# Designs tried in a protein design chat: VH-VL binders against Crossover junction endodeoxyribonuclease Hjc (hjc). Part 17

Target 1, 126 residues: Crossover junction endodeoxyribonuclease Hjc (hjc), of Archaeoglobus fulgidus (o28314)
Amino acid sequence: KGTRFERDLLVELWKAGFAAIRVAGSGVSPFPCPDIVAGNGRTYLAIEVKMRKELPLYLSADEVEQLVTFARGFGAEAYVALKLPRKKWRFFPVQMLERTEKNFKIDESVYPLGLEIAEVAGKFFQ
Short names: E, the ipSAE of ESMFold2; O, the ipSAE of OpenDDE; V2, 0.75 times the mean of E and O plus 0.25 times the DockQ between their complexes.

## First folded at step 9 (VH-VL; framework fv_felzartamab)

Design g3 (from g1 with heavy chain L110F; at its last look DockQ between E and O 0.77; V2 from the best seeds 0.00; counts 0 for: pae E 2.9 > 2)
Fold by ESMFold2, look of step 9:
Structure g3 (fold): chain C 126 residues (1-126), chain A 123 residues (1-123), chain B 107 residues (1-107)
Amino acid sequence: as target 1 above (126 residues)
Amino acid sequence: QVQLVESGGGLVQPGGSLRLSCAASGFTFSSYWMNWVRQAPGKGLEWVSEISSDSSYIYYADSVKGRFTISRDNSKNTLYLQMNSLRAEDTAVYYCAREPSYEYDTSGYFDYWGQGTLVTVSS
Amino acid sequence: DIELTQPPSVSVAPGQTARISCSGDNIGEYYVYWYQQKPGQAPVLVIYRDSDRPSGIPERFSGSNSGNTATLTISGTQAEDEADYYCQSYDSSLSAVFGGGTKLTVL
């Protein structure tokens, strides 16, 4: 994953009032491990970070399950953060992902439903 | 220090052609996206065209599509704008502007600008 | 496909706060950048990525962007801040777009 994009996302998370850190070596761990963990005292996030030239973004079932498993154990909400060219980061709770036959995706129908960082910072469940 | 120097402006009749150049120095030219931005006398800024560091992404304003061609020569640290089928409304100062960018994703801002070169399209 | 609208002029007294708006459909999806241009000079970047200041830009310059509106704010406005200000962003076709510009007068 691009280190520069993850650092960019950290800056945006801190601007939005989160404390956030990158998880070093997340791609080589035998245990569930997100790219970034963040919290602002009320909302806690486990984030898988993706960057693409264009839609759709495909996510393997394994990586989604790893993210969910970590989030449940950590007490965090599981999110995918997606960066497209020239656009700000958008955030997708894992419940928003569309299924393919065996995996998941974010396509043109889902992308507009993604959350801006300010919405994530203020999000509450009913 | 970073410098951008435009040249090639001048007086041309409608329907004519000009080629603008922008000579870059003081930075690694091949690492930056480059832009042309113009400003008609007494008017605001209008973005004209953008080219990626390796020329693989090129964009034009609708007002110039099909008439203008942006290009670059990284070995000469030079940006070009070939302007064909010129119209009176193309009269402007043309600025060369640098954009910090990575791969296909860009910072989106113009951190250094040249002094501009005047293009006048008049009968 | 963002068309950026700025007020043509804003006037403030020295020491007061100036606010310059930049309106466009879904501008909050994109970063907004602000440029200062003094007469006879090339533009100078004053805010990037909505709210970041380049080195050398005074702290009195700040920015915000949400929904359909971005705002450049100059607190404690000084006479030297008198200039034209342009917002810039991108549309869905990845074309750069400038606002029409705002003349800031400090009297």
Scores: ipSAE 0.368, ipTM 0.773, lowest interface PAE 2.9, mean pLDDT 89
Fold by OpenDDE, look of step 9:
Structure g3 (fold): chain C 126 residues (1-126), chain A 123 residues (1-123), chain B 107 residues (1-107)
Amino acid sequence: as target 1 above (126 residues)
Amino acid sequence: QVQLVESGGGLVQPGGSLRLSCAASGFTFSSYWMNWVRQAPGKGLEWVSEISSDSSYIYYADSVKGRFTISRDNSKNTLYLQMNSLRAEDTAVYYCAREPSYEYDTSGYFDYWGQGTLVTVSS
Amino acid sequence: DIELTQPPSVSVAPGQTARISCSGDNIGEYYVYWYQQKPGQAPVLVIYRDSDRPSGIPERFSGSNSGNTATLTISGTQAEDEADYYCQSYDSSLSAVFGGGTKLTVL
């Protein structure tokens, strides 16, 4: 099910000037592995893709840690890309995630702070 | 080819009722969200209502809430709009429009429209 | 809630570029879609997801969305492009919203 949304995000990334690929087996890899890797020659992204019907989005500390580990090793910025119904993809640097007792979340207070793809690309600044 | 054909329009008095139908063909009806959009004479487009593929999601414009009811019969490839307590301002051409969807999300656009059916509410 | 504002009319000479704006607060959260409507006809989707063009729509049609304004651009405008154009997006309730429409006249 997630494949369709990931493919959608790929299209948006390419439209925004990124070369992007889906990482095969991202959900079952024994190594830290994002869902999508993208780059535009300047900025490089390691993206965990999430889709929800509504907020909040919860992320485990483990999956965030894996994303950060990969990003650090690869030389990329770690992002969570969130797709809500009818809305554009919103990008959240992992640093922006709100910490819970054991995990992370994106709630109604954090969601508006997320970045548009153009902002991630450095083409737009609010 | 994709076809949407509206029917059921006509002249009704204020306070009256009317039921519109939209017959779909040329595609898997049950895989698409469907919408009603209306256009008053000489005016712009106004979204009226939408219904998800399995009818689990239904939404209405504030202007018609409590008066209109959208429904669908996927076995008949037909979309319906029951309009009650009609008002003069409901006078418009009513279009049914297809909306591509995936799971609980949608494309957000209406890629195919019917020819429309005219509803006139007048005393 | 969100309101999409379009100019009531735009006029261009044949071969010139027509630009139709669609402005709204927080329009960047949602995609903008554009429809062409000719007299006595149903609307036709000409741009989706801000800038994507459906199959069958001429390449002279393009779209962009920046800030609080989406723009439909018709380069090399032709007589057959004369029509009403509507932008569409969504409000905070995730209900579809249309702009007021723009009458494009090709002089």
Scores: ipSAE 0.837, ipTM 0.935, lowest interface PAE 0.6, mean pLDDT 95
ESMFold2 (binder alone), look of step 9: mean pLDDT 91; pTM 0.933

Design g4 (from g1 with light chain A96D; at its last look DockQ between E and O 0.63; V2 from the best seeds 0.00; counts 0 for: pae E 4.6 > 2)
Fold by OpenDDE, look of step 9:
Structure g4 (fold): chain C 126 residues (1-126), chain A 123 residues (1-123), chain B 107 residues (1-107)
Amino acid sequence: as target 1 above (126 residues)
Amino acid sequence: QVQLVESGGGLVQPGGSLRLSCAASGFTFSSYWMNWVRQAPGKGLEWVSEISSDSSYIYYADSVKGRFTISRDNSKNTLYLQMNSLRAEDTAVYYCAREPSYEYDTSGYLDYWGQGTLVTVSS
Amino acid sequence: DIELTQPPSVSVAPGQTARISCSGDNIGEYYVYWYQQKPGQAPVLVIYRDSDRPSGIPERFSGSNSGNTATLTISGTQAEDEADYYCQSYDSSLSDVFGGGTKLTVL
């Protein structure tokens, strides 16, 4: 069901100069597995894709840990890509996620700190 | 080919009501969000209202909230705009426009427009 | 709410590059769309998602969006490009919003 959103993100990543692929079986793999892997020869991304109608977005400690584990092993930066209605994709390094008692979240205070794809690509600096 | 044909425009007095229709053809109407956009004579474009494919999401410009009602009949491939309590500033050509969408999100762009129908509100 | 500001008019000689700006606070957070409207006609989408071009739109049309400004660029402007151009995006309430429009004159 999220396939269309992931495909949309792929298009945006390619537009931004990344080679990107969807990871087959993401979410059901017994191994740490992001939804999308991307790279531009300099920067490499391991991306967990999230779509929500509204904030906040909650992420389990487990899925974040898996993302980080993969990213570390692969040599990529771990990102959460969040799509809200009618807004561009926003990217959040896992380090930026707000810690809850047991999990992580992106709320209204964290969302504005997210990066646009050009920033992730290193093409834009605020 | 994609076609959108507006109708129902005309002359109406202030405080009056009018119902616009937009007949769609050439595509799967029920798969698209639909919009009304108006343009006062010699002025720019103003977004009026939007409705999702299944009518679960509806949006209005502040200028028409409480007065206009957007609706659709997917079985008839028709978009409607019920306009009540019309004001002089509502005078405009009213366009219906198609918006590709997915789930609760949209592409954001209006890729096909009708020819428009003129609504004139005057005493 | 976001307000999109466009210059009322832009003039360019044939073959030259026309640039039409669309300014708004944090406009870069949203996609910007551009429409061309010629007299007596309905608007036509010429750019979507900041820089994507619909089929049938000449390659001389391009777009960008960053920070607080989106720009429609028409390289090698031709006489038939003379028209009104409108940018469109979203405000904080997720309502569609149009810029005031720019009259492009090809001298």
Scores: ipSAE 0.805, ipTM 0.927, lowest interface PAE 0.6, mean pLDDT 94
Fold by ESMFold2, look of step 9:
Structure g4 (fold): chain C 126 residues (1-126), chain A 123 residues (1-123), chain B 107 residues (1-107)
Amino acid sequence: as target 1 above (126 residues)
Amino acid sequence: QVQLVESGGGLVQPGGSLRLSCAASGFTFSSYWMNWVRQAPGKGLEWVSEISSDSSYIYYADSVKGRFTISRDNSKNTLYLQMNSLRAEDTAVYYCAREPSYEYDTSGYLDYWGQGTLVTVSS
Amino acid sequence: DIELTQPPSVSVAPGQTARISCSGDNIGEYYVYWYQQKPGQAPVLVIYRDSDRPSGIPERFSGSNSGNTATLTISGTQAEDEADYYCQSYDSSLSDVFGGGTKLTVL
């Protein structure tokens, strides 16, 4: 169950030139732990993986803060990878998430801004 | 050996009704989403309808909405299409097709197709 | 609604590369699937998720999808590849959409 999407995303990351691993048991660790870590020698990612039937996606402040904490300590960029039905994976740097009163979201206004995997692999910051 | 066998096609006059059946074997029918796709003679493929593995999610093309009803009986491994108020433009070969969805999420493609059953709507 | 536009026909000589396009607004944001249909037969899936090949489909079949165009490529085209080819994707309401089909002739 849930691991199928993580495995499918691993295949896409490898196709895009990343080495990537799924973090087994990430939800039971007492320490901050992403679903996937990936790197291509230049860009390093800590990825929280989400699948939803429809927008919006809500993320708790705690899970975003834990992802950022891991990413900072690991030397990686923190991303949310979102899969909607019949659409490709989109990648959202945590800075792109919209804040709600208590938490974060990706809604109709944010979703089109998400990156495709090739953009993440080849992104150049200005 | 996945098999999908359509039946129930034939000649019917405009305004009439037909029920198509698709008998499935060689796989766990209750784990897959199922589709009807049609092809008018000499024309391309047109998606008609889709039903989830437990029938909780049902979609129709606009051209058939309100006239056609998709259903399934998982105990009999059978997919159905009830076609009412038939029109000449419904004349086509009707295919049943399997959509991989081994888990709660649909995969969105049709990996096995039946051989089709011809429906002719004519006076 | 997104319309998937395919050329009505493509002709190639045996051994040459055939390219069949499927155009739609922002089609690269969706997966594209390709089906082969020989006369009098049911369609057969030949490419899924833009570029993946089902078991039993020859390696000469490949696919790509970016921007507004997906492409089915058949390298080293053989006589048995002569068929109609349909692309499939989804419109903005997530309804299934097929392209109009392309007749591939191998001369």
Scores: ipSAE 0.218, ipTM 0.739, lowest interface PAE 4.6, mean pLDDT 87
ESMFold2 (binder alone), look of step 9: mean pLDDT 90; pTM 0.920

Design g5 (from g1 with heavy chain S53Y; at its last look DockQ between E and O 0.63; V2 from the best seeds 0.00; counts 0 for: pae E 3.9 > 2)
Fold by ESMFold2, look of step 9:
Formats: structure tokens, sequence, C-alpha cells
Structure g5 (fold): chain C 126 residues (1-126), chain A 123 residues (1-123), chain B 107 residues (1-107)
């Protein structure tokens, strides 16, 4: 299911110059775990991987907090990677997510702002 | 090992109908989206239609909407194209082609093609 | 509606590099796929997802896609590479779109 999309994203990350690994059993861990961890020596990512039929994508506050907690401890930037049908992967730093009353979302206003993988690979936070 | 075999092509008059079949073997048919692509003699490739693995999503090129119906029978590993109200411009070799997918999403490429079946629409 | 434009023909000498372009508005936002078709045969996928080679496709085939142009590159072109080549992507309505095709001649 979603595991196959995670493996697809791993291939794209490696092609873009990242070393990346899939975190096996990430949804079952008693500790905060992203779906994928990646780095290219300049940028380090903790990635929550989402595939949706259509927008909006909703993310719970707990889910986002867990991702941020891992990213902070690891020294990585927290990202959501979203795959829509027939589109390339788009990457959203958690700061880009739109707040709802209790949770977060990526909708039609946010989706066009998402980063391409090449932008993430060349991005430097100075 | 993957095999796609089209059949049902032939000569038909304008306004007529034909039903194409594509027999699939060597893979799990129900896990793939399937496509029809055609090629008029001496011309390029033109996408015609696609159907999701469970028939929940069906798309057509504008040129065939309302005239062609794609369907599949996963129990028989067979893809179909019902072509009605045929026109001379529908004359082509019709290929069935396999499209890898992950649930409702598709990879967007056609990794295996049949050898095609010729449909000729002429007076 | 998105149109994918390919040159009608490309000629190269054996051993030289052939480049076949596929142009479309914002094509770099979508994956591009390339198919080879030899006379009397069905098309064969040679590049998928811009730059990946299926098993059995020689390393001399490579691809790129950025901005408004995707390119199929064949290095060390051989006589057996003579064929029609089609790019494929999707339009904004998610319908599959093929380029018009490029005849590669190896002289």
Amino acid sequence: as target 1 above (126 residues)
Amino acid sequence: QVQLVESGGGLVQPGGSLRLSCAASGFTFSSYWMNWVRQAPGKGLEWVSEISYDSSYIYYADSVKGRFTISRDNSKNTLYLQMNSLRAEDTAVYYCAREPSYEYDTSGYLDYWGQGTLVTVSS
Amino acid sequence: DIELTQPPSVSVAPGQTARISCSGDNIGEYYVYWYQQKPGQAPVLVIYRDSDRPSGIPERFSGSNSGNTATLTISGTQAEDEADYYCQSYDSSLSAVFGGGTKLTVL
C-alpha cells in the first residue's frame, strides 16, 4: 500500500543526491518516528509520507508534533511529502502547513507552494 | 512472461461497431491499470482510454467520448473496448497496454504493450 | 490543452550522440516517458520517470526533464537504435499525451 509509495520516494531521493532510508514499522514505534530519513551532507530531512486521491490532506496536531520532535532531536528539517495522482512528489516544510482549529492541512491554497525535490536538495537554511 | 494479445479488429463500415478484446497473462491483471492506445497508419501514437484496476476510474480521449466504452473482467484477465459509431478517423492499430499503479494512483507509463489489432473503417 | 512537440527527425552517424527533445509548457512538473518503436513492432518503453531505464535497456539511453523541455539522449548510437521515438506525459486534465514522434536515422 503506502509502503510502495515510500519506496518510490526513496528512489527519487537517491536520484536527487540524498542518502535516504525508510523507517520500518514507523507507525508502530513507541517513539516519534518519521517515515523516511534523508540527508545529502547539507540538508537533513525527516519526512512524513502521504499519498492522497485529492486535496485537502489533513494532518493531526499529534502527528505533526511527533515529526517535529524527531526532527529537532535528529538535527533534521521536518517535511511532509505529498503525492497526488500523476503529479511529482511535492515537499512541504511543516511551517508551510495551514492551521485548522485543532490540526493542520494542505489544501489548494498551499499545494502550489510545495517544493520540488531539486529545490529541497539545493536548499540551505542559513 | 508478460503477454497481452489483442483481438476483434477488422474491416467495418462507417457507423458500425466492433468490440476489441485484450487477453492478459503472466502477471496479476487485477493489480494494474489498463490502457488502449491507437496508431493510424503512418501516424503517431494517440491515447484512447484507460481503466483502473477495479474499474472505479475510467477516462477517455475527447475524440472517442460517448462512442467508445472501456471495460475489464478481472476474473478472465481480459480488457475490452466497445467501439460504436465508428468513423474513418478511427482507422488504426489498437494496442492494449499495461500501466503500473499503487491503489488509485498511477505511475503514468505503459510498461508492456500488445502487438495490436487493426481496425479499418471505410466505405 | 498541452501539446508535446518533438522534432520530426534526427540523423546521427554511428557512434555519435543523438538528442531528441520533447517540449511542453511546464513539462518539468510532470514525469516524462519515452517509447521506441521499430518498423512493424509495438512500442517499447525505454525511459520512465524522466531518467529511469527499464531492465534490458542499454546504458547508452538516458533522459532528463527540466523546465519546458525533456530530452532523450542516446550516446554511442548504434544502427539498431534507428526507430521512431515518442515522448509521453499528461495534460492538466490528467489525460495521457504523446508527442508527435521523432524518426531517428543512423547513417
Scores: ipSAE 0.272, ipTM 0.738, lowest interface PAE 3.9, mean pLDDT 88
Fold by OpenDDE, look of step 9:
Structure g5 (fold): chain C 126 residues (1-126), chain A 123 residues (1-123), chain B 107 residues (1-107)
Amino acid sequence: as target 1 above (126 residues)
Amino acid sequence: QVQLVESGGGLVQPGGSLRLSCAASGFTFSSYWMNWVRQAPGKGLEWVSEISYDSSYIYYADSVKGRFTISRDNSKNTLYLQMNSLRAEDTAVYYCAREPSYEYDTSGYLDYWGQGTLVTVSS
Amino acid sequence: DIELTQPPSVSVAPGQTARISCSGDNIGEYYVYWYQQKPGQAPVLVIYRDSDRPSGIPERFSGSNSGNTATLTISGTQAEDEADYYCQSYDSSLSAVFGGGTKLTVL
């Protein structure tokens, strides 16, 4: 189920010039582990993949921390990739996530600030 | 092979009703979203309505909302469009088109189209 | 809401490159799809998700989407490519929307 969305994101990443792979067992790994790792020789991404029918998206502090930990160790930028129905994937640096009392969220005010894949690739501003 | 065959078109007076059908074959009908798209004579394509594989999601163009009803019978591999309160501007060839889907999301594209059925609304 | 604007017509000589634009506000939020329609026929999908090509569609067909404009490009245009082309996307209500269509004439 979720695998289908991750595979979809892989296709988009490769189209955008990234080499990308799914991390097997990311949800059950004893170590900090993103869903997808990608790189284009310049930019490297550690991506947590989320799909929702609607906003807001809530993320636990723990899963964000794990993502950041991996990204830091790997030398990658930590991103949340969110897929909403009919819309393109949008990427959110973890720094962009809105803090809640205990966790993080992407709501309707934050969603428009998300990046498209070309922006993540650095092509939008070039 | 994938086939979509529309039927039910014809001449109807303004204010009248008509029910279109689209018979699908060659694929697992219940796994796809389905759409109606119409084209007035000599004009462009206009999306009319869409229905998810299990009818849990339904969308209408503003131009037909409240007048048209899309439905499907997966046991019969058939898509329907009930058109009420028809207007002259509803005159068009009506196509049914298949849309691959991913649960509550979709591919967004219409990969197979029927030959269309002509609906003429005229007094 | 989103409105997709296409040039009404484009002309190209055989072997030359045809480019058909599709402009709309916030077009980058949704994928753009392209359909080819020949007289008396149903539309045929030629590009999906901005730049993906269905199997059976010639490689000379390509698509791009940048800023507020999507473009269908036909390199080495052939006589058989003469047709109407429509772009399609989605509006904020997640309803499909088509451009006005472009008639491509191969001179």
Scores: ipSAE 0.849, ipTM 0.938, lowest interface PAE 0.6, mean pLDDT 95
ESMFold2 (binder alone), look of step 9: mean pLDDT 91; pTM 0.931

Design g6 (from g1 with light chain L94R; at its last look DockQ between E and O 0.63; V2 from the best seeds 0.00; counts 0 for: pae E 4.5 > 2)
Fold by OpenDDE, look of step 9:
Structure g6 (fold): chain C 126 residues (1-126), chain A 123 residues (1-123), chain B 107 residues (1-107)
Amino acid sequence: as target 1 above (126 residues)
Amino acid sequence: QVQLVESGGGLVQPGGSLRLSCAASGFTFSSYWMNWVRQAPGKGLEWVSEISSDSSYIYYADSVKGRFTISRDNSKNTLYLQMNSLRAEDTAVYYCAREPSYEYDTSGYLDYWGQGTLVTVSS
Amino acid sequence: DIELTQPPSVSVAPGQTARISCSGDNIGEYYVYWYQQKPGQAPVLVIYRDSDRPSGIPERFSGSNSGNTATLTISGTQAEDEADYYCQSYDSSRSAVFGGGTKLTVL
């Protein structure tokens, strides 16, 4: 069901100069596994893809840990990519996620701090 | 081929009502969001309203909220705009336009437009 | 809410490059779309998602979005490109918003 959104993100990543692929079996793998891996020869991304109708977005500590574990092993930066209706994809380094008692979240206060794809690519600096 | 044909426009007095229709063909109507966009004579485009494929999402421009009602009948491949309490500033060509969508999200663009129907509100 | 500002008019000689700007605060949060409208006709989508071109639209049409300004560029402008051009995006209420439109004149 999220395949369409992931494919959309792939297109945006390629447009931004990244080589990107969807990871088959993401979410069901016994090993840490992001939804998308991307790289542009300089920056490498391990991306967990999220789609929501509205904020906040909640992430479990476990899925964040898995993402970080993969990213560390792979040599990539760990990102959460969030798609809200009508808005561009916004990228959140895992370090930017707000911690809850047991998990993580992206709420209205954190969302504006997210990066656009050009910023992730290093082509834009605010 | 994709076709959108608006109808129902005409002359109406201020305070009057009018119901526009947009007949769609050449595509799976129920799979698309639909929009109304109007253009006053010699002026620019103004978005009026949109409705999701299953009518679960409806939005209006502030200028028409409380007066206009968008609806659709997917079994008839028809989009509607009920316009009540019409004002002189509602005078415009009204276009229906198709918006590709995926579930609760959309492409954001209007890829096909009708020819428009003229609504004139005047005493 | 976001307001999209376009220059009222742009003039270009045939074969030259026309650039039409569309400015708005926080325009980077949303994609920008461009429509061409010729007299007596309905608008036609010419650019979507900032820089993507629909099939059937000439390659001379391109789009970009940087900072608070989106730009429609028409390279090698031709007489048939004379038209009104509108940018479109979305506001915080997720409602569509159009720019004021730009009249492109090909001299």
Scores: ipSAE 0.844, ipTM 0.936, lowest interface PAE 0.6, mean pLDDT 95
Fold by ESMFold2, look of step 9:
Structure g6 (fold): chain C 126 residues (1-126), chain A 123 residues (1-123), chain B 107 residues (1-107)
Amino acid sequence: as target 1 above (126 residues)
Amino acid sequence: QVQLVESGGGLVQPGGSLRLSCAASGFTFSSYWMNWVRQAPGKGLEWVSEISSDSSYIYYADSVKGRFTISRDNSKNTLYLQMNSLRAEDTAVYYCAREPSYEYDTSGYLDYWGQGTLVTVSS
Amino acid sequence: DIELTQPPSVSVAPGQTARISCSGDNIGEYYVYWYQQKPGQAPVLVIYRDSDRPSGIPERFSGSNSGNTATLTISGTQAEDEADYYCQSYDSSRSAVFGGGTKLTVL
């Protein structure tokens, strides 16, 4: 139950100029559901929210597929948002995830490549 | 209103022990992480230790690890610091401070501080 | 061995803008917090999460944090702002780290 962190991320998204909504009950829905959907009128995000004590973060192929399926249908970009202790949120487009044999991960080689929230907010205005 | 009152400071010889207390009032003590921060005379602030709301997470600065023990009694709204094997370098005003936090990841700030209690370690 | 570096002092005329820096490697990856300490008193939180003000802190206090530097800015500085100011963040070992402090003098 990462509801506290999902709410904290909502605050950061609103500060960055997104309207954002937490999807209630996303973990028990029979349909593909991200944790958060956000938009600023031009850029739309479907976000899976993760918090960890340390790297690496592993993600199952199923949860990545579910996120991508929702994002395609919604017209959004699929992202993983990762919170490490005392660090700010970092955002990873699903194509940035490193493939394992069956699944995906974010490790020490990938983590520095993650986007800051301001980069995500301005990405499509360049 | 929020109040934190430290006590138990005093003069002690090197190698001695003291136990500091911090009495909390005006808030739900059991919902907050608590910290000790010290300040040597004429010097800056140095973080000493923190303890989670239910005591399940406890952290120490390297300079005090193994010598100091932080604890709390939520039924008495009191934070403690047991200081053993004291050294001259431990001479400081010791503040208790409140941290809005949840689980292992904290808010990261100390929103209310006590007035401090002086510990002097001198031979 | 994480270190936050602040200038030891800053002087400003009344009504002018004071800027107090806090430098550390990749400090922008972490939130920075700022405390004001007047002589003989306990510290008081003035900025949290880089730029947020607690209730009761005047809007002339603001903060920023990016790259290797966080900055506390006091616009329209007043005599009562004369104090020591400390930045605080965390290192990778979860230890809280304070800067060495900056004495702000309002002349």
Scores: ipSAE 0.240, ipTM 0.761, lowest interface PAE 4.5, mean pLDDT 88
ESMFold2 (binder alone), look of step 9: mean pLDDT 91; pTM 0.934

